# Designs tried in a protein design chat: VH-VL binders against Putative multicopper oxidase GMC1 (GMC1). Part 20

Target 1, 132 residues: Putative multicopper oxidase GMC1 (GMC1), of Saccharomyces cerevisiae (q04399r243to374)
Amino acid sequence: LINGKSSDGETIKIGFNTEYLLLRIVNSGMSGTQVFHLDGFQLIVLEADGIMIKPFIVQTINLAVGQRYTILVKLKSDTSFIRMINGCNKMMGYITKQWWFYKEGAHLDLPKNPNDVSIEHLPGFTKAELYR
Key: E = the ipSAE of ESMFold2; O = the ipSAE of OpenDDE; V2 = 0.75 times the mean of E and O plus 0.25 times the DockQ between their complexes.

## First folded at step 11 (VH-VL; framework fv_diridavumab)

Design k2 (from g3 with heavy chain I103Y; at its last look DockQ between E and O 0.68; V2 from the best seeds 0.00; counts 0 for: pae E 5.4 > 2)
Fold by ESMFold2, look of step 11:
Structure k2 (fold): chain C 132 residues (1-132), chain A 121 residues (1-121), chain B 111 residues (1-111)
Amino acid sequence: as target 1 above (132 residues)
Amino acid sequence: EVQLVESGAEVKKPGSSVKVSCKASGGTFSSYAISWVRQAPGQGPEWMGGIIPIFDIANYAQKFQGRVTITADDFAGTVYMELSSLRSEDTAMYYCARGDEYYWGDYFDYWGKGTTVTVSS
Amino acid sequence: QSVLTQPPSVSAAPGQKVTISCSGSSSNIGRNYVSWYQQLPGTAPKLLIYDNNKRPSGIPDRFSGSKSGTSATLGITGLQTGDEANYYCGTWDDSLSDYVVFGGGTKLTVL
């Protein structure tokens, strides 16, 4: 679930002047690794499990059950929407969800239909490690 | 105006190392990616790696991993590139270049004049 | 063994229009912004185009950029003899290793 919602294709509104996202993400599930990715963006990891760390940059990040991260993302000047891809490792594969961040005042036409995305082929999937 | 100045030209023997500096002035330094790009005579540019000084995050092209180290001194406004185990193919012009703020960008808006490194016996 | 493919040379007469292509793949041009650089003999590269089609301050509007699929194009209109230079495209490649890649360059000759 993402913020208690299981539906695919949900949207999250952000301010039209937003230059940065500071995201605090947590895998609060009972089992299964969660995969987190923002299409077209790098994730600057600042904090892991409540502890400030030496920052590192990844394209895709894995969260085991109970893991949490604080992530900084710098938005590009022409960003209207950000596709968020989340995968949950269950049942011999990944169950995927796609959510969207959108800027206040952006046109509401979202690019691309939701579809199943191959979590294992996301940029940086095999290199999504916490430290060093 | 942002300015980038590389250290002076160097002549090195095969198997040695070289450390080149890049002094930044006239703008914000620490939050921008600073990259090293080399260019052998008659060839196109080749990205070697870069650093985001405020986070001390370095990233290297696979070709150079194990031979290159990029560091920054935020107080001095300077980025360093050290290339070890030099060989004749490392003879090139070496540039420092400024990329995007906070992330690994895909363009460089400021370039130094470059410095030559010559590897010969 | 440039990851991005450019024609080795192009030529045109003064006043004419020329285009320079840059071909890549889905892991670079297909997903990332393209930049273009001019390199005059004996000088460092100079940014002409960023974010596919934007010009930095001081770059005249006779320089333009565009991108379609996995290919990008630099256009130069009103060609002048001072435009003789090497031109390079560049972008991010977000395949397994994440790195910046450049084209091998295109030499522009003004007849």
Scores: ipSAE 0.128, ipTM 0.679, lowest interface PAE 5.4, mean pLDDT 81
Fold by OpenDDE, look of step 11:
Structure k2 (fold): chain C 132 residues (1-132), chain A 121 residues (1-121), chain B 111 residues (1-111)
Amino acid sequence: as target 1 above (132 residues)
Amino acid sequence: EVQLVESGAEVKKPGSSVKVSCKASGGTFSSYAISWVRQAPGQGPEWMGGIIPIFDIANYAQKFQGRVTITADDFAGTVYMELSSLRSEDTAMYYCARGDEYYWGDYFDYWGKGTTVTVSS
Amino acid sequence: QSVLTQPPSVSAAPGQKVTISCSGSSSNIGRNYVSWYQQLPGTAPKLLIYDNNKRPSGIPDRFSGSKSGTSATLGITGLQTGDEANYYCGTWDDSLSDYVVFGGGTKLTVL
């Protein structure tokens, strides 16, 4: 469930000149650890549960129920689309969904959901659900 | 123009430690990832680790974990690399290199001239 | 032994074109941007290509980069004697603790 939608393959438009994304993500679910990943991008974690923390960089983050993170993501100059991979951890069977960021003005021919990715195979994913 | 100026050549005994400095000038320093890359004679470059000074985030290659320490002095605009328990295989040219801003760079656009570290009995 | 595989050497005459390949895997080149470096004898590496195919300022358009699948290629047209150097590819590796990986290098000889 992202922004009130449980659907897969949703799109989010971002500005044409966007160089950085500042994302505030929260696991507002009743149960289950959520996994967040941006395909091909590093996640700079700046805030946890409303508190500024010593920043750290990861490729994939786990969000326990109620956890909130603020992450900074630098985009490449040629980035037109960003594949967001989200799902649940082992407890929920590694259910995986995909959303897409796309820059305004970009051709809207977004790749179809390839269904070729699983949460457990994401770079930097840890089954141990390490917290920093 | 951004310049990375490294400290002078070092000659060390096995088992000792060496600390090399890299001073950045001509541009922003703290927001860019600074990496240390060494190159043994006749070999290709080898990434040792790096730091993003503004975040004080340091990462190391597994090969050097526990033996290398990378630190930054934002006020001095200087990054340091300390390598301990030196062995003959550590003889190499040591470069500092600047990566991307707020990104562990998959590229290095500026390089120091290198610091020769020789480890010999 | 290098994570990325390059041919050890390539050669061509002045004015000709050469290509240098860089082979990796799904965890590095397959997922991440590739960069290329030129290293002249006795000097530090110099960035030629970043983000697969982009040239830094000052790099002539004789140098080009491309990426496909788990491989990358550096192209050099109008070969000049001054191009004689070692060339290295580099990228990220998502599977290693070593974030940055390099190729073994390719020695380019201008005949």
Scores: ipSAE 0.646, ipTM 0.878, lowest interface PAE 0.9, mean pLDDT 91
ESMFold2 (binder alone), look of step 11: mean pLDDT 90; pTM 0.927

Design k3 (from g3 with heavy chain I103L; at its last look DockQ between E and O 0.82; V2 from the best seeds 0.00; counts 0 for: pae E 6.7 > 2)
Fold by OpenDDE, look of step 11:
Formats: structure tokens, C-alpha cells, sequence
Structure k3 (fold): chain C 132 residues (1-132), chain A 121 residues (1-121), chain B 111 residues (1-111)
């Protein structure tokens, strides 16, 4: 579930002049490590489990059950949309979902949800964190 | 205008270490990634590593891991690169370059003039 | 040897247009923004293009950049003698420990 929705391919509108996104991510699931990735963007982690931490930068973040992160994302000047990739490890593989951020006023012809997402091939993905 | 001023030329023996400094002025220093890029004679640029001072995060190219150390002095507005166990192949021009703000950038908008490091027996 | 592949040299007469290609892979150019640098003899590299097609202040519109798939192209119109230099492409690579990668460079000769 993302924001209470189980659907795939949902969209989130952001301001036209947005330069930075501040995202609060929580794994509120009953089980399973969640993987979070923004295609083509670095994630600046500022807060973990409600505590301000020494910031660090990653391309992919793993969230164990109950974990929370505050992430800052810097957008490029020509960014019109952002592809969000979310995955959950299951016994027989990863269940992946994709959501899209798009700037207000931008052309709404967003790319179709591709089925080429592999969690294991996400930049910066580490399997070690999935088994913690 | 942002300026990156590097320390002077170095001549070193094999096996020794060299430490080059890069002082930034004319803008915010600590929030930008500062990278070290070297260029051997007749070759293209090679990324060695970098640091984002405000986060105190340093990353290194695999080729130089364990042999290079990049540090920052926020008060002095200076970034340092120390390369140990020098060999003749390390003879090159060493540039410091400013990347993007808060991120590891995919571009460098300001470059130092370079520091020549010569390694010879 | 370079992660990004460039032609070793290109040449053209003054006033003409030249293009310099930069070929990469899905883990670098395919996913990340490309930058271009001009290096005059005896000088440090100078940023010409960032974010695929953006020009820093002071860079004339004779210089242009584009990206498609896993390749990028630098275009130079109205070629001038002062454009004779080495040109390098650069980008981020998601698969390498070496985060920043450069092309091997292209020597531009103005005939």
C-alpha cells in the first residue's frame, strides 16, 4: 500500500516551481522490507525514525517494518515527472509498484507504467538490508 | 565568482605521499560537492573521489580506495586530497572541481587550475 | 578504456557545424544527465553543457547538447578557430564504484 492505495500507476501532483521534494516514508506493513527508489534521483536522508541524523545520500533505500525516513530530493530544472519505484520482498520474488510525481502544468502524458522494473537491479540496492 | 585555488606543484619519490589543497572562495563552499579529478599527460580526466563538506560524506573511486583520503576544513573553506604509496603512474595534473549542491553532481561547473604532481625516482 | 566512447578526432572549416558523439550504457547515460567540457591546451576543463542540453552563463548558443537513449551529442555551429580544443563528455554511472565517468575525449581541429 502507498498512501492507503494498493493500485499501481498512481500520480501525485507537485508544484510547478518545485525545486526540492521532502518525502516522509514509513513502512507500516505487517511484514516485509520495503524498497524505495526514485528513478534518476539521489535520496538525501535527513531523519530516521523521527530523529534527525547525520545526512547521507543513497539511490535506493530499504525500510524494515516500522522504519521511517525523511528524504530530501533535489529536482532538475527540466524535471516534469518523477518515477517512483516501490518494492516488497516476498517469498517468490519482489512485488513492485510504480507511482509518478508530475509538476502542475506539465503535460499529463506521462510514460506508461513499464513492467521492466527489477528491484535487484536498482542503483544502490543492497540485499543485505532486506534480511535484517 | 567562485574560485578554486589549489596548492603548488609537487615532486615526489615513489612510495611517498602527497597532499594537495583546494581553497574555495566567492561562494558557498560547504554545501557543494568538491571532487578531485586527475589527468595524466595525453589522457582524459579521471575522477578520483569527492566530498560534500556539509554532510561530511566522502566517496572514492574504487581504483583509489585505501590509497586516497579526501577531507574538508569548513572553517578554512578548504578541501584536501592525500594520495599515498605514490607510483610513477600517479604523475598527472590534479584538479579540484565543484559539483552540484548537496548532491553528487553529474557536472562540474568550476575547476581549479590544477596541481602538477610528478612522481619520479 | 574510457567508460564513455567518443571519436578520437573531428575536423571542419570555420563557419561549419560539427557534432561530437558520446556513447555509453544504460547505467550511465541511459539514466543520468550528461555534461560536456572544453579543454584548451594548457588549461583546465571548462563546462560547456550540463543536464544534457543546458548552457552555463557565458557559453554561446553555438554550443548545444542532446541526449537520446544511451548516447549524447555535442553540437558546435559557426565553428571558430578558438574552438580548437579537446572535448569531453561526462556523466554519473550507477553501476560503478567510480561514480563519475568521462569520455576519452575528442580533438577538434579547425581547418
Amino acid sequence: as target 1 above (132 residues)
Amino acid sequence: EVQLVESGAEVKKPGSSVKVSCKASGGTFSSYAISWVRQAPGQGPEWMGGIIPIFDIANYAQKFQGRVTITADDFAGTVYMELSSLRSEDTAMYYCARGDEYLWGDYFDYWGKGTTVTVSS
Amino acid sequence: QSVLTQPPSVSAAPGQKVTISCSGSSSNIGRNYVSWYQQLPGTAPKLLIYDNNKRPSGIPDRFSGSKSGTSATLGITGLQTGDEANYYCGTWDDSLSDYVVFGGGTKLTVL
Scores: ipSAE 0.684, ipTM 0.884, lowest interface PAE 0.8, mean pLDDT 91
Fold by ESMFold2, look of step 11:
Structure k3 (fold): chain C 132 residues (1-132), chain A 121 residues (1-121), chain B 111 residues (1-111)
Amino acid sequence: as target 1 above (132 residues)
Amino acid sequence: EVQLVESGAEVKKPGSSVKVSCKASGGTFSSYAISWVRQAPGQGPEWMGGIIPIFDIANYAQKFQGRVTITADDFAGTVYMELSSLRSEDTAMYYCARGDEYLWGDYFDYWGKGTTVTVSS
Amino acid sequence: QSVLTQPPSVSAAPGQKVTISCSGSSSNIGRNYVSWYQQLPGTAPKLLIYDNNKRPSGIPDRFSGSKSGTSATLGITGLQTGDEANYYCGTWDDSLSDYVVFGGGTKLTVL
């Protein structure tokens, strides 16, 4: 679930002139590792579990149950959409969802098929804990 | 105006190491990614690695992992690249190049003039 | 063996137009912004195009860039003899430890 929703293809509106996203992500599930990726963007990790850390940069984040990260994303000036890919690790592999950030007024012509994305082949994917 | 100046040309023997420097001036140093890109005669550019000084994060191309070390001296505004276990195929022009602020950028907007490293017996 | 494929050479007369292609994959051009560089003989590369289609200050608008799918194109109109150079595309490749890749280059001859 993302923000209490199980739906694939949901969208999140951001301001037209946004240059940075500051995201606070948490795996609040009962089981299963969560994988988080923004297609085409680097993730600057600033906090882990509520504590400021020495920043590091990854393309894909792996969160155990209860882990939290604060991440900063620098947008390009012509960014209108960002595909968010989320994977939830289950016994037989990953359940994949796609969500979208979009700027106010942008046209959306985006394929919404989570089964076409392999979580294990995402850039920088690792099962290892990134901070802990 | 941003300028990048590499240290002077080097002639080295196989099996030795070389350490070249890149002095950055005319702008903010610590927040920008500084990369090393080499170019063998008649070949295209090849990214070796880089550093973002403010985060103290260095990344290296797989081809050079284990042979290259990139460091920064924030007070001197200087980035260093050390390449070890030199081979004749390491003969090339070595450039430092400035990327994006805070990120491993998609482009390099400032390039040094380059410095030659020649590996010969 | 460059990750990005460019034609080894192109040519055209002064005043004409050329295009230079750069072919990649879904892990590089398909996901990431493309840059283009001009390298005159004996000089360092110079940025011509960034973010697929944007020109830095001082680059004339006869240089243009575009991207479609996993391929990118540099366009040069109004060719001048001073445009004779090697041209390289660059981007980064998500599958190769988050690092930058370049094409092997295209030599432009202005005849």
Scores: ipSAE 0.032, ipTM 0.670, lowest interface PAE 6.7, mean pLDDT 82
ESMFold2 (binder alone), look of step 11: mean pLDDT 89; pTM 0.919

Design k4 (from g3 with heavy chain D106E; at its last look DockQ between E and O 0.84; V2 from the best seeds 0.00; counts 0 for: pae E 3.7 > 2)
Fold by OpenDDE, look of step 11:
Structure k4 (fold): chain C 132 residues (1-132), chain A 121 residues (1-121), chain B 111 residues (1-111)
Amino acid sequence: as target 1 above (132 residues)
Amino acid sequence: EVQLVESGAEVKKPGSSVKVSCKASGGTFSSYAISWVRQAPGQGPEWMGGIIPIFDIANYAQKFQGRVTITADDFAGTVYMELSSLRSEDTAMYYCARGDEYIWGEYFDYWGKGTTVTVSS
Amino acid sequence: QSVLTQPPSVSAAPGQKVTISCSGSSSNIGRNYVSWYQQLPGTAPKLLIYDNNKRPSGIPDRFSGSKSGTSATLGITGLQTGDEANYYCGTWDDSLSDYVVFGGGTKLTVL
């Protein structure tokens, strides 16, 4: 579930002049490590479980059950949309979903990427964290 | 205008260490990633590593991990690169270069003039 | 040996157009923005293009960049004698423990 929705391919509108995104992500599931990724963007982690931490930068973040992060994302000047990739490990593989951020005024000409993204192939993904 | 001023040329023996400094002026120092890129004679540039001072995050190329240390002095507006266990293959021009703000960028918009490091017996 | 592949050399007469290619893979050019640098003899590299096709201030519009798939191209129109230099492409590689990669360089000769 993302924001209480189980649907895939949802869109989130952001301001036209947005330069930075501040995201608060939480794994509120009953089980399973969640993987979070923004295609083509670095994630600046500023807060963990409600505590300000020494910032670190990753491309993919793993969230254990109950874990939450505050992430800052710097956008490029030509960014019109952002592909959010989220997945979790299930018994026979990863379930992957994608959502889209798009700037207000931008054409909703979002790439029709198939939902064939493998979580394990995401940049910066570490299996070690997934199985902790 | 942003300027990166590097320390002077170095001549070192094999097995020794060298520490090169890069002083940034004319802009915000701490929020930008500063990288070290070296270039051997007749070769292309090679990324060694970098630091984002405001976050105190350093990242190194795998090739140099364990042998290079990059640090920053925010008060002095200076970044340092120390390379140990020098060998003849380390003979090169060493540049500091400014990358993106707050993140690791794919580009470097400002470069120092370079510091020549010569390693010879 | 370089992660990104460039032609070793290109040449053209003054006023002509030249293109320099940069070939990579899905883990670098395929996923990340490409930058281009000009290096005159005895000088540090100079940024020409960033974010695939953007020019920093002071770079004339004779210089252009494009990216498609896992390849990038630098275009130079109205070639001038002062353009004779080495040109390097650069980008980030997601598979190499997060570090920047460069091409092997292309020597541009103005005939």
Scores: ipSAE 0.770, ipTM 0.897, lowest interface PAE 0.6, mean pLDDT 91
Fold by ESMFold2, look of step 11:
Structure k4 (fold): chain C 132 residues (1-132), chain A 121 residues (1-121), chain B 111 residues (1-111)
Amino acid sequence: as target 1 above (132 residues)
Amino acid sequence: EVQLVESGAEVKKPGSSVKVSCKASGGTFSSYAISWVRQAPGQGPEWMGGIIPIFDIANYAQKFQGRVTITADDFAGTVYMELSSLRSEDTAMYYCARGDEYIWGEYFDYWGKGTTVTVSS
Amino acid sequence: QSVLTQPPSVSAAPGQKVTISCSGSSSNIGRNYVSWYQQLPGTAPKLLIYDNNKRPSGIPDRFSGSKSGTSATLGITGLQTGDEANYYCGTWDDSLSDYVVFGGGTKLTVL
């Protein structure tokens, strides 16, 4: 569930003039590593498990159960939407979902391409990370 | 006005190392990705690696991994590149170039004038 | 062979238009922004185009960029003899650890 919702294709509105996105994410599940990715963006990790760390930059984050991260994302000036890809290894495969951040006032015809949501094709992903 | 100035030209023997500096002025330094790009005679540019000084994050092209070290001195506004185990194929013009702020960008908006490293016996 | 493919040379007369292509793949041009650089003889590369089609301050509007699929194009109109240079495309490649890869370059001759 993302914020209590299990639906694919949900949207999150952000301000029209937003230049940076500060996200606090947590894997609050009972089992399974969660994969988090914002398509086309770098994730600057500033805090881990509530403590500020030496920053690092990744394109995809894996979160074990109970792990928390604070992430800074620098948006591009022509961004009208951001595809969020979230997935986990559950039962006999991978479960992936797409969510969207979109800027207020944008005319948005969201992309519909299921092949782009496969977590095994995300930059920096390795299947071994899901089974730790 | 952003300026990047590399240290002077060097002539080196095969098997030695070289350390080149890049001093930045005329703007914020530590939050930008600073890269080293080389260009052999008659060829296109080749990215070697870079650093984001405020985060102390360095990254290197696979071709140079293990031979190149990039560091920064935030107070001096200077980035250094050391290339070891020099070969004649390392003869090139070496540029420092400024990328995006806070992240690894897709372009370089400011370039130094370059410095020549010549490897000969 | 370069990850990004450019024609080795192009030529045109003063006042005419020329285009320079840059062919890549879905892991680079297809997913990432393209930049273009001019390198006059004896000088460092200079940014002409960033984010596919944007010009930095001081670059005249006769330089333009575009991108379609896995290919990018630099357009130069109103050619001048001072435009004789090498031109390089650059982009990020997701399949490499390199953060910017460059084309092999295109030499523009104004006849």
Scores: ipSAE 0.284, ipTM 0.730, lowest interface PAE 3.7, mean pLDDT 82
ESMFold2 (binder alone), look of step 11: mean pLDDT 89; pTM 0.919

Design k5 (from g3 with heavy chain S35H Q62P; at its last look DockQ between E and O 0.87; V2 from the best seeds 0.00; counts 0 for: pae E 3.9 > 2)
Fold by OpenDDE, look of step 11:
Structure k5 (fold): chain C 132 residues (1-132), chain A 121 residues (1-121), chain B 111 residues (1-111)
Amino acid sequence: as target 1 above (132 residues)
Amino acid sequence: EVQLVESGAEVKKPGSSVKVSCKASGGTFSSYAIHWVRQAPGQGPEWMGGIIPIFDIANYAPKFQGRVTITADDFAGTVYMELSSLRSEDTAMYYCARGDEYIWGDYFDYWGKGTTVTVSS
Amino acid sequence: QSVLTQPPSVSAAPGQKVTISCSGSSSNIGRNYVSWYQQLPGTAPKLLIYDNNKRPSGIPDRFSGSKSGTSATLGITGLQTGDEANYYCGTWDDSLSDYVVFGGGTKLTVL
C-alpha cells in the first residue's frame, strides 16, 4: 500500500519548480520488509524512526515493519517525472509496484506502467536490512 | 569563481604514507562533494574516492578501500586525502575535483591543478 | 582495462565533425548519467558534458553529448586545432559498490 492504495501506476503531482523532494516513508504493514527506490535518484536519509540521524545516501532502502524514514531527494533541472518503485523483498516474492511523481504544468507523456523491473534488480538493493 | 588549491609535490619512499590537501574557495564548500582522482603517467584518470563534508560521508573506490582516507575540515574549507602503504605504482598526479551538491555525482566541474606524488626507493 | 571503452584515437581535419564513443554496461552507463572531459597536455581535465548532453557554461555548442542504452557519444563539430587533446568519458557504476568510472581516453588529432 502507498498512501492507502494498492494499485499500480498512480501519480503524484509535485510543484513545477521543485528542486528537492522531502519524503516520509513508513512501513505500516503487518508483515514483510518493504523496498523503496526512485529510478535514477539517490536517497538522502535524514531521519530514522523519528530521530534525526547522521545522514547517509543510498539508492535503495529497505523498511522493516514499523520502520520510518525521512528522505531528501535532489531533482535534476530537467526532471519532469520520477518513477517510484516499491515492493517487497524475497520473502514476499519481490512483488513490485510503480508510482509516478510528475511536475505540475509539465507536458508529460508518462510511460505506461511497465512490469519491466523487479525489486531484486534495483541498484543498491541489498537483502540485508539497513541499520544506521 | 570556485577554486581548488592543492598542496605541493611529494616524494615518498615505498611503505610510507602521503597526505594531500585541497582547499576550496569561492563557493559553498560543505555542501559539495570533493573527490580525489589520480592519473598515472600516460594513463587515464582513476577515481579514488570522495567526501561530502556537510554529511561527513566518505566513499572510496574498491581498489583503495582500507588504504585511503578522505577527511574534511569544514572550518578550514579543506579536504584531505591520505594514502598509506605507498607503492611505486602510486606515482601519479593527484587531483581534487568538485562533484555534485549533497549527492554523489558522476561529473566533476572544477578541478585542482594536481599534486605530483612520486614513490621511489 | 578501463571499465568504459573508448577508441584509442580519432582524427579529422579542421572544420570537420568527429565522434567519440564510450561503451559501458547496464550497471554504469545503462543506469547513470555520463560526463565527458577534455584534457589538454599538461593540464587537469575539463568538464565538457554532464548529464549525458548538457554543457557547462563556457563550453561552446560545438560540443554535444548523447546516450543510448549502454553507450554514449561525444560529438565535436567545426573542429579546431585547439581541440587536439585527450577526451574521457565518465559515469557512476553501481554493480558491486558505488564508484566513479572513466574511459580509457581518446586522443583526438587535428590534421
Scores: ipSAE 0.731, ipTM 0.889, lowest interface PAE 0.6, mean pLDDT 92
Fold by ESMFold2, look of step 11:
Structure k5 (fold): chain C 132 residues (1-132), chain A 121 residues (1-121), chain B 111 residues (1-111)
Amino acid sequence: as target 1 above (132 residues)
Amino acid sequence: EVQLVESGAEVKKPGSSVKVSCKASGGTFSSYAIHWVRQAPGQGPEWMGGIIPIFDIANYAPKFQGRVTITADDFAGTVYMELSSLRSEDTAMYYCARGDEYIWGDYFDYWGKGTTVTVSS
Amino acid sequence: QSVLTQPPSVSAAPGQKVTISCSGSSSNIGRNYVSWYQQLPGTAPKLLIYDNNKRPSGIPDRFSGSKSGTSATLGITGLQTGDEANYYCGTWDDSLSDYVVFGGGTKLTVL
């Protein structure tokens, strides 16, 4: 589930002149790690588990149950949409969801959901704890 | 306009170290990634590493990990690159270049004129 | 050998078109943006193309870029003698450790 929704291909509108996204993400599930990635973007991690940290930059975040991060994302001036890839690690594999952020006025002819995204091959993917 | 100015040319002996500075002016300094790129005579550019001063995050190319250190002085508007254990193949032109704001960036839009480091016995 | 492969040289007459290729892999060109740089003799590199196909201010539209799969291409039309330079592609590589890689360069000669 993402914000109580389980469907793939959901969209989130952002303002036309938005330069940055500030995202507060949490794995509120009872089991399973969550993988979070914004395709083509770097994630600036500013806060971990409610505590301001020395920032670090990654391309993919994993979250154990109950972990939370505050991340900052710098958008490019010509960005019209952003693919959000979420992976939920169950058993030996990942269940993948794709959501989209889009700027007001952007064309919404989004790419058809590709055949399953390989979570293990996302840029910067690791099972290791990113911050303590 | 954004300007990047490297410190003057250096002649060094093998086994020593060199510290090159890059003074930034004409824009916001601490939030931009500053990268170091070198170019040996007749060769293509080679990325060494970079720093985002406001976050104090440095990133280094694997080839230079362990002998390069990149630091910043936010008050002076200056980034430093120190390369240790110098060898003759470190003889090159050294450039500082600006990436993006808050992130490493996908390209370098402003370059210094470069400074030579010559390693000879 | 460079991580990104470019032809060592290309040549063409004034007014003609030339293309310069840059071949990489899925860990660099395949998933990261490509930039191109022009280096005139005795000068620092100058950004020519960013984000695969965009031109910074002051770069004429006769310079173009494209990317397909794990390869990128710089196109130059209406060649002028002042275009004689070395041209480099660059991108991030994130296979093992994040780092920037450049091609070995292509010397353009305008005959």
Scores: ipSAE 0.291, ipTM 0.757, lowest interface PAE 3.9, mean pLDDT 84
ESMFold2 (binder alone), look of step 11: mean pLDDT 90; pTM 0.924

